# Designs tried in a protein design chat: miniprotein binders against o13629. Part 12

Target 1, 363 residues: o13629
Amino acid sequence: MLEAVTNPKSSLATFSKQLNGLLQAKVVVCKSVNPYFNLALENYLYENSTAKHCLLLYTNSPSVIIGRNQNPWVEANVKLCRDNFVNIIRRKSGGGTVFHDFGNLNYSVLMNREEFSHTENASIMIQALRNLGVHARLNQRHDIVLAQSQRKISGSAYKISRNRCYHHGTMLLNSDLEGVREYLRSPSTGILSKGVSSTRSPVSNTKLLKAEFIKQVISCFLLHKSHSTTTKPLSKPRASSKRLYDIEPKSVITLEQNDLLGVPSILKAVNELQSWEWTFGQTPSFKQHLESTELSVSMDISVVHGRLEKVIFSTPNATLEHELSSIPWTGLCYESGFANTFLISGIHSKEAISILKWISDSI
Below, E stands for the ipSAE of ESMFold2; O stands for the ipSAE of OpenDDE; V2 stands for 0.75 times the mean of E and O plus 0.25 times the DockQ between their complexes.

## First folded at step 3 (miniprotein)

Design q02
Fold by ESMFold2-Fast, scan of step 3:
Structure q02 (fold): chain B 363 residues (1-363), chain A 119 residues (1-119)
Amino acid sequence: as target 1 above (363 residues)
Amino acid sequence: SPRDQAEDIFERAYQMIESGNFDEAVRMLQDAIQTARDIGDRNMEAVSISALALVYQAMGNLQRAMDYLEQAIRVAEQTNDPRMVALALEWMALVYREQGDTERARQVMEEARRIAESH
């Protein structure tokens, strides 16, 4: 697709027609399991789709997806994610943190602002479930729950701009519910966050086969969000017999990551979503208080844009306090390893080394 | 910080690609790579080298694009983050597709998916 940049006249026209077909599609099924690409694709369709309603379906490899205004150190077990190679990704929509894996199906309904409806979008999912023998309903929080157990099977979030919006959610088909619980349980203590907190409820799997559920969701979506062609004037039969493949948009398009990775704005979005500055640097400002009675020390940290702004130590030993305060903390990325560099320097007292190790163990 | 500087250079270089200013993009990304190396940021180094590969691909120099992607994969393998390896392989698949090597693009993409799925 970068061929359009290198061979402008001929390749650009072909690429433009193919891309236009995608942007007019009513349903896009993405086969990539790359969460960075899937979220970038969602945002691309949000900004560029010309369809009045578009349904995007995808599955992500194991990942923790935090909301736009959340603190990952409060909402997730960052250390466990790192150790198990589970991605932590900040999405562009608001709301709470979710865990995705291969047993989950993500759906996203992209639409004009005026068309937004939690109830209508949920009714499409509920009807697809019912057609497959799963009885579900919308609860007061606008979560989809099993009718009998009231356990949550789908949570959702949204992003709204002046002209467009998307409403996206999860559908638990056969996810690792123990993994869901453990990755979303933060071990961090003493954090006073200005970030949005997640609200949690008991979850369950539907145990539906993904391919069957996808077929039903597509069917229900097309029936529910159908634009009546009967509103077209009846007065004149079509005069033009000239037809190109891309004149009429496809109702359903199946997409692979490599089909769109050459689009510069998509690759830019992928790189942004993978950056430390996006995922951790966009964290709302917070403060953390840590105490060690054994070491007779307390530490107050203020963090802005994911970086240490101020670090204050309190200890009965004035020389030790001065030594700790002389360490250049300001500007360091807030992460469990930030004190480890100073352990290697070998210039600190035994007491300071003990405190640096305590910091590394605490965060 | 030097890390913020590296990311800013990458961002500006990407904008230069979109506007057709390839020579400026090459210069900016070479600066980003050097900055990442100077501060020991292997993740930013791998990302910056991958972005440089994309610039050469956009310029039609597929041989240099492939060389840089192979370099990025080696750097990414030094990180404790298989996401970086998967991303570099995905960009490599794009370069193979541009070269008309659809079979190698498929194989490299399957490897990227395997890594992403296993982690």
Scores: ipSAE 0.000, ipTM 0.098, lowest interface PAE 22.9, mean pLDDT 76

Design q03 (at its last look DockQ between E and O 0.01; V2 from the best seeds 0.00; counts 0 for: pae E 16.5 > 1.5, off the site)
Fold by OpenDDE base, look of step 4:
Structure q03 (fold): chain B 363 residues (1-363), chain A 119 residues (1-119)
Amino acid sequence: as target 1 above (363 residues)
Amino acid sequence: SPRDQALDILWRALQMIRSGNFDEAVRMLQDAIQTARDIGDRNMEAVSISALALVYQAMGNLQRAMDYLEQAIRVAEQTNDPRMVAFALELMAYVYREQGDTERARQVMEEARRIAESH
């Protein structure tokens, strides 16, 4: 698609045709591991796909994905995520916080509202798992669990609008389940958040190869959705060994990130998802109380739109309390290390520096 | 030299930024940071983190740029090279300026200058 920059008119027609093909696709396999792009693509297909049913498949690089109304500092170890280059992303849908990595497959079935089912798309996934020797079932929470251990292998989230819906899910293939626990464990104490809390469940990997699972999912999806349109009982199983890919090659699209760089709405959505204002600024208001017995200090923080609104110190030393209170806290982003900016100025007492370090370590 | 490697990483990152290859720059720099951590090269780590901040700045994610610059400073403070601290502070001053915080940008730039002149 970079070749499209050289001849704008012929490129626009070709691009428009490709885009129309995408919007009509029954299956979209995204090769990008950019979680911002993948979530932008998912939203784009949700809004614009003309297919009765569209299956999107993608994998994200290591990412904590928080729900629309969640507090990232409650739901995750934000500092640890940053230190390990784990993305923190706020999705546009509600629900709990999930971790994505290269060991997960994300699936999203985008459809008209009338086609919404809590069980249908899960049945497709269960069939795909079964075809690969993994016995799974749907539980009462609409999670896919291993039949024997009852451990969660796939979570689901739903978005239902007036005319459209999607069923988003994860499939655990070979994820780092131990590392996930660390990223999803907030070290933060004393937070009183208005955010939605996450429910955790015991998880397991399916240990399936991603490529084989994708192949089965596509096959099961296309077969299932083809039968739903034909009221006629398909007579005898035509043993036609024709690979499902040979039947409608135009119905399955494989995408790379560069394929959609020309779509302004996707770029805008990527930029929004990357923004601090979306990720952290959309955090519901919260308060935090911090206390250090060692430093004989307490701190009360009010956070609005992810920024410090009010900071109150309490110390036995009135001079120190005044010094700490003289710092222009208001409007600073609530983030690990926001106090480090003041450590650099060299204008503070040793006692204030110790407290600023403690703040930096506690947030 | 380790310094030459750090400069090469920074230069490669800048080239990728200029070409709009942000994802590749991020991957390269993440690998460089991990490598630097694995070998205990704090200078390479600090530079690579600073370069990662520049990628995020170029992407318009100024807060993530700031976060990485703060991390770069923390790593640089563990080095015996105050120039690494000054470098990260200078980059931080640019991010503050882009955020419209001109006073903080001035203060941080003056501190970066003070550190750089003292060594």
Scores: ipSAE 0.015, ipTM 0.413, lowest interface PAE 7.1, mean pLDDT 84
Fold by ESMFold2-Fast, scan of step 3:
Structure q03 (fold): chain B 363 residues (1-363), chain A 119 residues (1-119)
Amino acid sequence: as target 1 above (363 residues)
Amino acid sequence: SPRDQALDILWRALQMIRSGNFDEAVRMLQDAIQTARDIGDRNMEAVSISALALVYQAMGNLQRAMDYLEQAIRVAEQTNDPRMVAFALELMAYVYREQGDTERARQVMEEARRIAESH
């Protein structure tokens, strides 16, 4: 008689076995909707996975994900995100900004550097779509677009090191497209940034059921990567062969958020991704010029590592200019409302307070 | 001048918050509060109490932070300057968010915005 052991004799031995299984897995499906844990898991697999090819699939709760070298104040509506409690998170890969919500599926293909191919990875996604009746193609910018409308349904980015890389992207299944437009439209003006700019494209949903799309992506991935290591694109598979390959149970691992809490390096990465120093402090240096004709003032700001380095005012009133310049701006975090700390009527003139309010409204 | 002294105390305290020197920030802000009370500067008192709340929030002592924000709001109401009330409410919203009370944080932030718009 077979008996299921519900309480293992050694928790350490069980953990070690689970960890070894995760590092050798060909497919990982993460059920956590926490973007910090999902991005931390992606980086963990990138650094530690021993699989030649590994596919990670996950969905994030509503969040704005900026690229490694981007300026969040240029790429996103930071005030709207703050007001609606939508997290702004900096990922470790390059490229542009994306909005994630429950109607999006994220995929990440982790591999040895010599196996890297945008075309092959895109072909796997396109084949999964085709199997579900959605006709899509890869455009010249390496986006996946609907064949008829040319509207983007998947954008992607990558991270490459000496031995390993990952190619990750989005798949719009049933996302809030109005939210995509609003959260990614920055109201900020006058910014001259060294950061990488996003290119916006018209987007559309595939309207596919997530569970069915996940199943097809896993099948196409396992079929392609078990049979071929070439850069040759995956053409339409024969219908008769689609179910003939074996999907080994241990090749596909499903994780819950609680499974990730037991991995110290993942928890450390989560704490880093949640930090102001990572998300905003890693912003490339930038300058901003603001003018108010009504207040007869201009302001030039230099920002380094997300903090004010230099603030210069110009106004016809020399006393007012001196007053504004006496405010210790240097070292303050560049954040919406940073000037609100100075809205003190007992310290500043009425004119200075009007300018401080204007600064708060402009940033 | 009293203004120069207030600016110096406030900024040194805020620098200490940024560098993690919370004990020094508390001492300086308590001194600023007492000085403001001694000279009858209710605006400076409200700002200093609000900054002290921010120190306790940064230290993870959310109960102390809320107590000081309630005090700051009471003092701010006596200044006849709505901006002081709005500032204290905005800090209160951040503390509620840190406690995980997202709905209360949203309500308090909306109140702060309404007051700021009115003035």
Scores: ipSAE 0.000, ipTM 0.209, lowest interface PAE 17.2, mean pLDDT 78
Fold by ESMFold2, look of step 4:
Structure q03 (fold): chain B 363 residues (1-363), chain A 119 residues (1-119)
Amino acid sequence: as target 1 above (363 residues)
Amino acid sequence: SPRDQALDILWRALQMIRSGNFDEAVRMLQDAIQTARDIGDRNMEAVSISALALVYQAMGNLQRAMDYLEQAIRVAEQTNDPRMVAFALELMAYVYREQGDTERARQVMEEARRIAESH
């Protein structure tokens, strides 16, 4: 019962040793599929790693990952995600919306700001792909595409601060590409958003085995980063010149979520990322216009911090317009079904009930 | 699950320490200690007292931290589980190190390792 707490292997000394080893690691392979933990871990390493370069590799359970300044109701089918237990998470980096599943591999290279390079990490990924027989190249948008089909297999984004940065991205190995279509197709209409819009490209899988790709990425990363920044791209060392087993054990760490349960900043970050206020409340302000010709009504909504700020109805029936405007809309979370609370109150006219049902069906 | 409860108490305390919420941590842990005593759970009592010692160490009250660790060791001995004693000794070693007594810290850490290696 208390072995995990009382076992000296899990004691404070063991915990401190694990934490120190993690912060010195050049490669971290995280076995957790919890997207909240994985994003929190990335930020923790970004802030605290002492390695000059650190590569983090992980996979998430099915999740829609939106960029820091995006509107989830424009970028995704939020109701469908909720109904199918697909996570929706706002990440801390900019850029567009992506879908993760067990067939994606995610990578993040954490480094000091002065070490940043737009293309260096892409060349590492391309070499790993080439070693496994996949011919890929970097396009003008800095996506990695298959050379023959030009279909995208990897996209990336950056977080850059004064002292540190990370370059992270996805690699499509054996993902459910139909899931991307379904969960990323917003049903919303009439939204005028101040948020960043995604630029979408046709995608394909590489069909590589994840374990084999991980081995090649680690090998290529460690070999590449062992050289100075003056190493020319035209003269790269052979892959066989430095093998994975040549590396000190502390350089490559396999991590499980339970190893870090006692790190308060990670736990705080997990709780923040799970909050409605982060994923939905940090949405840039937006407006929505909805119309029903059948019900002879229109509705204008202003949304600030993910909550209704102002709701204006227009209908020829002034009594109905007054009734609808008397409902206390301000402060409600913008989400599917926010009008349902008023349907069950029982104090509204038949006409108002019809409009409340229309609102519930439209958002 | 008793394991889940003990883990939750310890990690909540660590969270409060890192956030600087020391008064809340002390109150929570005093409550946890009393609850453990009321139900006779000596393992939970030892863990909770050890966590309270960590709070006082973080506040810079090293004497009180040491007093609680000595108490935790006495309770841990009643569990007949030497791994509980080793855990408390490891924490004691870290308190000695912060006090600048590196020789006592080394001695206590060696004893904790001996107990851990025997099991």
Scores: ipSAE 0.000, ipTM 0.155, lowest interface PAE 16.5, mean pLDDT 79
ESMFold2 (binder alone), look of step 4: mean pLDDT 80; pTM 0.752

Design q04
Fold by ESMFold2-Fast, scan of step 3:
Structure q04 (fold): chain B 363 residues (1-363), chain A 119 residues (1-119)
Amino acid sequence: as target 1 above (363 residues)
Amino acid sequence: SPRDQAFDIAYRAMQMIRSGNFDEAVRMLQDAIQTARDIGDRNMEAVSISALALVYQAMGNLQRAMDYLEQAIRVAEQTNDPRMVAWALEAMAFVYREQGDTERARQVMEEARRIAESH
């Protein structure tokens, strides 16, 4: 069990005992809704957990989570996310973009590489759903879908290294499905990207209460992965009830963000995930072509590491073209407000200001 | 113009924040604030205080950032340019968001957008 200490003379030995308990835990329930902390915790457990299988459960405040090798400007409405204070975060696993909100539960199964199985990990979730009256199955794309409607209720991704891996996913309990659609619909046009593209499927909510689902997932996980040698979670449980009580309570840890912010590697990971350099700077190189008939202008942009490398304007007005080309574009962060910096400066012609506004509206 | 001069400082500060040159940005902005106060340039003062708040936000000192933004808004209200107030309010919304007050951040951002759109 982790416990926050408020005493200024907090013992390093006490903290080390609590940290060792976390690393040996079979189930970790995180009460933080901070997506940066939750993803940092996931990676920390991936690298440091000593449990053969560890289940991490958490919920994120409204966030768009892009895959490791994706372009956020292709995958999401970055401007809408900014205006509505929805975080855009790059995770360390591959795959497509997802939207998280308070109606979603995230699960992560951390394990040794040889233990990796899409089917076995999904079976735990499917069994928990069935115990609560929701009939679901794994489809050919390894998504969890409702048996009758075929609508996706859980998508997943993974990270695999030489010795360790994690398989993580979503469970739609009562998410804002209209919000999901809007935040994941990019308004950007003319982008030629080398990034990985998302494939989207029709989705549905299970309408299960989060607390009930968490209890069932924990029960099914402990019986299936920790205490049963069979694939059937409820069959042939381990020895006497006294032994189960001794093992199971010690295997489940509930924690808060403040319990672990003092761990340097976790703080470093949080800071990295919050950085522009990680979320946007890790974007694969891309090019964008924009044109306006009304303003008689076209623009070609090359972007590398999220920063403008080359910007070329074409317009029949040579003075205007020279003015636009004289703006110090190179090295600026590519973001839906990069041209607004020049609007504020007030040093440009009315024609150039119209074009800068058009750029701001287009990106 | 006084506006052009003021926003040149903000532009340079934003570039320093993006490059991680926080100490340089702080020194430049503190000098700009002092100069602005000495000559009574409220535009330069408001913009420079708002930019300084964004430097402290980037450094993770949200309380200091908010303290500066409260000062910046009071100074901005003494200018004849509503866009000065809008810019300071936008910066304040960013800080509220990072403090976890997403509701207040949204309200302040809506106020800033309303002012900016009307002008």
Scores: ipSAE 0.000, ipTM 0.198, lowest interface PAE 16.4, mean pLDDT 78

Design q05
Fold by ESMFold2-Fast, scan of step 3:
Structure q05 (fold): chain B 363 residues (1-363), chain A 119 residues (1-119)
Amino acid sequence: as target 1 above (363 residues)
Amino acid sequence: SPRDQALDILERAFQMIRSGNFDEAVRMLQDAIQTARDIGDRNMEAFSISALAFVYQAMGNLQRAMDYLEQAIRVAEQTNDPRMVAYALELMADVYREQGDTERARQVMEEARRIAESH
């Protein structure tokens, strides 16, 4: 729901310098809590980063992040999210649905495809945790769990292309675990979907302070993934004695949303992620069957690209069935309250109005 | 319900913002604010005022954006949801950055995070 604003008043020279630093950075800490921007930044680094290994760290405002091929109406309580101003966003990586809030830290490790390893990436996080007194391990599902309780503290997903990949995940520091449960519990019934279903696991917070964990992750990442300490010395040192004071380029960048919203590909990605066509329109095709014994009606809905393709009613009242089938359902966005527009629009029988209200209550 | 009507108005207002119809968005958001006030929904009121502030920022009226954000924070502080205060403060930081007040922007953003962490 947050609309990002473009800042065209940025100095072109300053902007260019910041962009070059970003593309070469080994670590990027993003201070924006805008999930649309943070996911757009992740994709931008995936496509454009020149660093062999890059770590992106960020925190999102309350959001439900669904996987690339998931059905939001199966994976989340869409109406509850709307009512509580929780964003629903489709990411570009596969896998299951997660809830992000201010008590969570997101990490993303971008690297060459040949160097991808769940175990290696997880070992960086596990070492950072152990350095702060938290004993964790990688389980068979490649989740990070507390060693003693087996409760999940980090889930992850990945995107792999021909040459590059990213492995990203969550770290539960002090999240609202009750909120996680409620937002990820769909009230929808009767849905048969081609989408990928999430596997739910018992979760726990690490109770670590975010700033301390960030410092430790950066330290472990740079130690584990860094190559030569001499990335490039100054081309012309002043004197031989200054040789001992050789300067390495800055490898850690901290940035805010307004630093990069002027980059056309980032702005385009933010706009795409905010669109209904991306989040809901990319939903795999599905069917839904609903019945009301009280109203003596059944409804079969076919949904393609998030829009109603076919709506079929069955009721013993032929006149009512004809009235309902005459409503122009095809092409409507599948969303809570899609039938409400017809409650306002017209000349419907009391029976039809009752059914339209039932549809609105059921979806 | 009146709350569902206000949520519908908000969604339509955001569609107007996306299409650049700022004058219509302002009218719709004012309707959403009034509906929220009528039903005593402080969360809805704070969010609607914050959205109105965003529209004024997009229109280049930074002073009016700031005035509405200060109003949104006062309303949000009367809610039992610290997310509403944090949301308004993040938008306020964006306005300060656009005004060139980078230090005030950082202070306000840090306050938003502190409020989120304390709850």
Scores: ipSAE 0.000, ipTM 0.152, lowest interface PAE 20.4, mean pLDDT 78

Design q06
Fold by ESMFold2-Fast, scan of step 3:
Structure q06 (fold): chain B 363 residues (1-363), chain A 119 residues (1-119)
Amino acid sequence: as target 1 above (363 residues)
Amino acid sequence: SPRDQALDIWERAFQMIRSGNFDEAVRMLQDAIQTARDIGDRNMEAASISLLAAVYQLMGNLQRAMDYLEQAIRVAEQTNDPRMVAYALEFMADVYREQGDTERARQVMEEARRIAESH
């Protein structure tokens, strides 16, 4: 039989109290490792937080996070990510592509636009590092690098709107740096993209313990932004979070995904971030040129909003060229195997089948 | 028809999901499952259970989502459409991935691909 789900009812007043506590918090530590939820929470706090400055800390399960205006097929090995269940997610801030895993800590400082200072936010991170014996500095690209080796330990990006902004970044504590290389190495050839290209630099781990680094970042953040000696210690992570209504406004809040099940805008944002239309459909227009000497064919593809706009074939065999051009390419999602639908759906020429297989192998 | 009734319930459930009214979506999907069972439509039943699992995933209840996906796979195996099993397995892989169980997610996705390619 079917199992009925009965959620405890929450009054609108109770929900409002819980939500107001979150929106007034100075520090939010999110225990969820779901990157879609963490990015949705960041955007929610960006749009709704009433705190003058708010620090969000979180860790994502293995994920490739592309910038707002990037082409995932240029920036990442999309097939390898899919095969290894590494999420590919488009964030709402600009900049380059990064790989997150459990050895990385993400930070986000949300603030009013007039309070924005990239250098002040970076100084909080640098001070926390120094307090733990790691000497780091900000380089000309605004990356945080180890003072001695110049290897990057934190990259950042920002989003600015009329009233609010956030500055967010990574902190490499003990990430799999070899895995990073493979997921960010695109196998795609012949792509001419209008997208923003990533600037890559040598990276290193700080080797700091996550819990200790979190404590130091919170202490430095509260001291820096309050200009006072008042500091509240971060409680060690708990198996269960305190209910939101038990947390005083403007305090340090530790939360999990389940604490926000009743917030429709967060779940709507999660759905958007998980959608093909957001992650791949927001890709800047691009063109791709592919050639096969063995099949004596070339293919020119134009892609808009992640979907095929035009596909042009050139081959010495006019009959074959006509057959290929008659295939309804327009509107198909650009993804590995987009030609596979035609392998089983009424294309019978052995020459055309060979070309469709070549396309499937090349994309 | 009874099948048209189930499809209408799906459309309304999707509207509830988009508006974040997950408890109403759960009730509506349970109605769709019962309607499918009453008419003996195993495809509709499996699809409705898979959608219910997706609602629980959106609610952050990954354990409940997994339980329903296991149920959907058992029902899907009774259909004449192997793609239905593959669809449920793809949802299951997404849930494992969200839980951080990369190895199980990989195994389940490989199974889904084998079924899709073999049929």
Scores: ipSAE 0.000, ipTM 0.121, lowest interface PAE 22.2, mean pLDDT 77

Design q07
Fold by ESMFold2-Fast, scan of step 3:
Structure q07 (fold): chain B 363 residues (1-363), chain A 119 residues (1-119)
Amino acid sequence: as target 1 above (363 residues)
Amino acid sequence: SPRDQALDIWERALQMIRSGNFDEAVRMLQDAIQTARDIGDRNMEAWSISALAYVYQAMGNLQRAMDYLEQAIRVAEQTNDPRMVALALEFMADVYREQGDTERARQVMEEARRIAESH
């Protein structure tokens, strides 16, 4: 649904003014539910924001977000995600796979490396929760849990580079916790992966209204960062009490997707994140072993950059083995139904056709 | 070759689906169907219609996917290649499964298997 064309109502002067305001904003609330745009925006602010601390708030439509170096066929039910319009997206940060939906709020605190603090950022979220009657604490794993039940309501991760970092996380407001389990349960077997499996903690929703929580988070963020800033003594009256209750409108920006389609680096990042070459083609090399006792065949697959590099068959029938190995497997995208392309040719025996169907059913 | 052409069409369609470019995939496949019809290539026509059905399935329009698969089967029957019919039936079974009609999906898969084993 993303338009590749710049908003036609935006002039160059208006566009430049909007971009400058975005880079100086202390808080950005993104109204887009497009996960490709939201992740591209997060990376853009990470690289370009001039604010000491910037808070980004957004919600993604149903999506499975895999880490930079993960295998989607190990981490997710790829076919079920496709069939239910659940996006599968590779983010640019490391870590494990997560599920986002409309009942989740994502937050991201972007800052200079020397200003990084898990505890400080978590305290802002905990204070916003407390102001709305939800009592939560930070546990030893740096998860936010409900004080009484100990159930996890927010998990987080971070990215640290030479000059910049971000601390980002989820807040479970009213997510489909049963859907999470099904989308993140891969049906694939025989894959040898070096990726660490995601360890799940018992989770719960806060049941807070998103709009109310957003307002409280913004207030707590602005108050906390203003209060923690070391300021030199002022010789003139500073009206600090009024500033604590009077939010400067220009410090908080509400953003729509169409507002930034004219930024070339954002459009490029969105297009990259949407590509098969990024999401599936950046998968680390892996191998898969499949066996069928009924068909008396085994198959070893090597996959590089999401494409088949080598397929080796073993079967008691030497003629059948030669026939299968003569199929031009190399270069095919590893995905459901790839073997079906060979069913349209008049060359294959009944036995080979049965094996091709078994391959399609297994992947 | 016809196989190389079919592989190219399928890979392009899957890449477009993966990137969310459904409108582009539909346009590309409609052009492929028309080209196949113009040159009288019933195998490429049946295959391209089946690929188009898959795009509609990915978009969540299961009824349109079924409509195209019924068309693909009728075209495949004209090819005198039973494997083309079996392929279209396999796509159809997947759509029935997504609709929750597990029994019909099983019946259609059994029919596809019978055709493949016979030829």
Scores: ipSAE 0.000, ipTM 0.109, lowest interface PAE 24.8, mean pLDDT 77

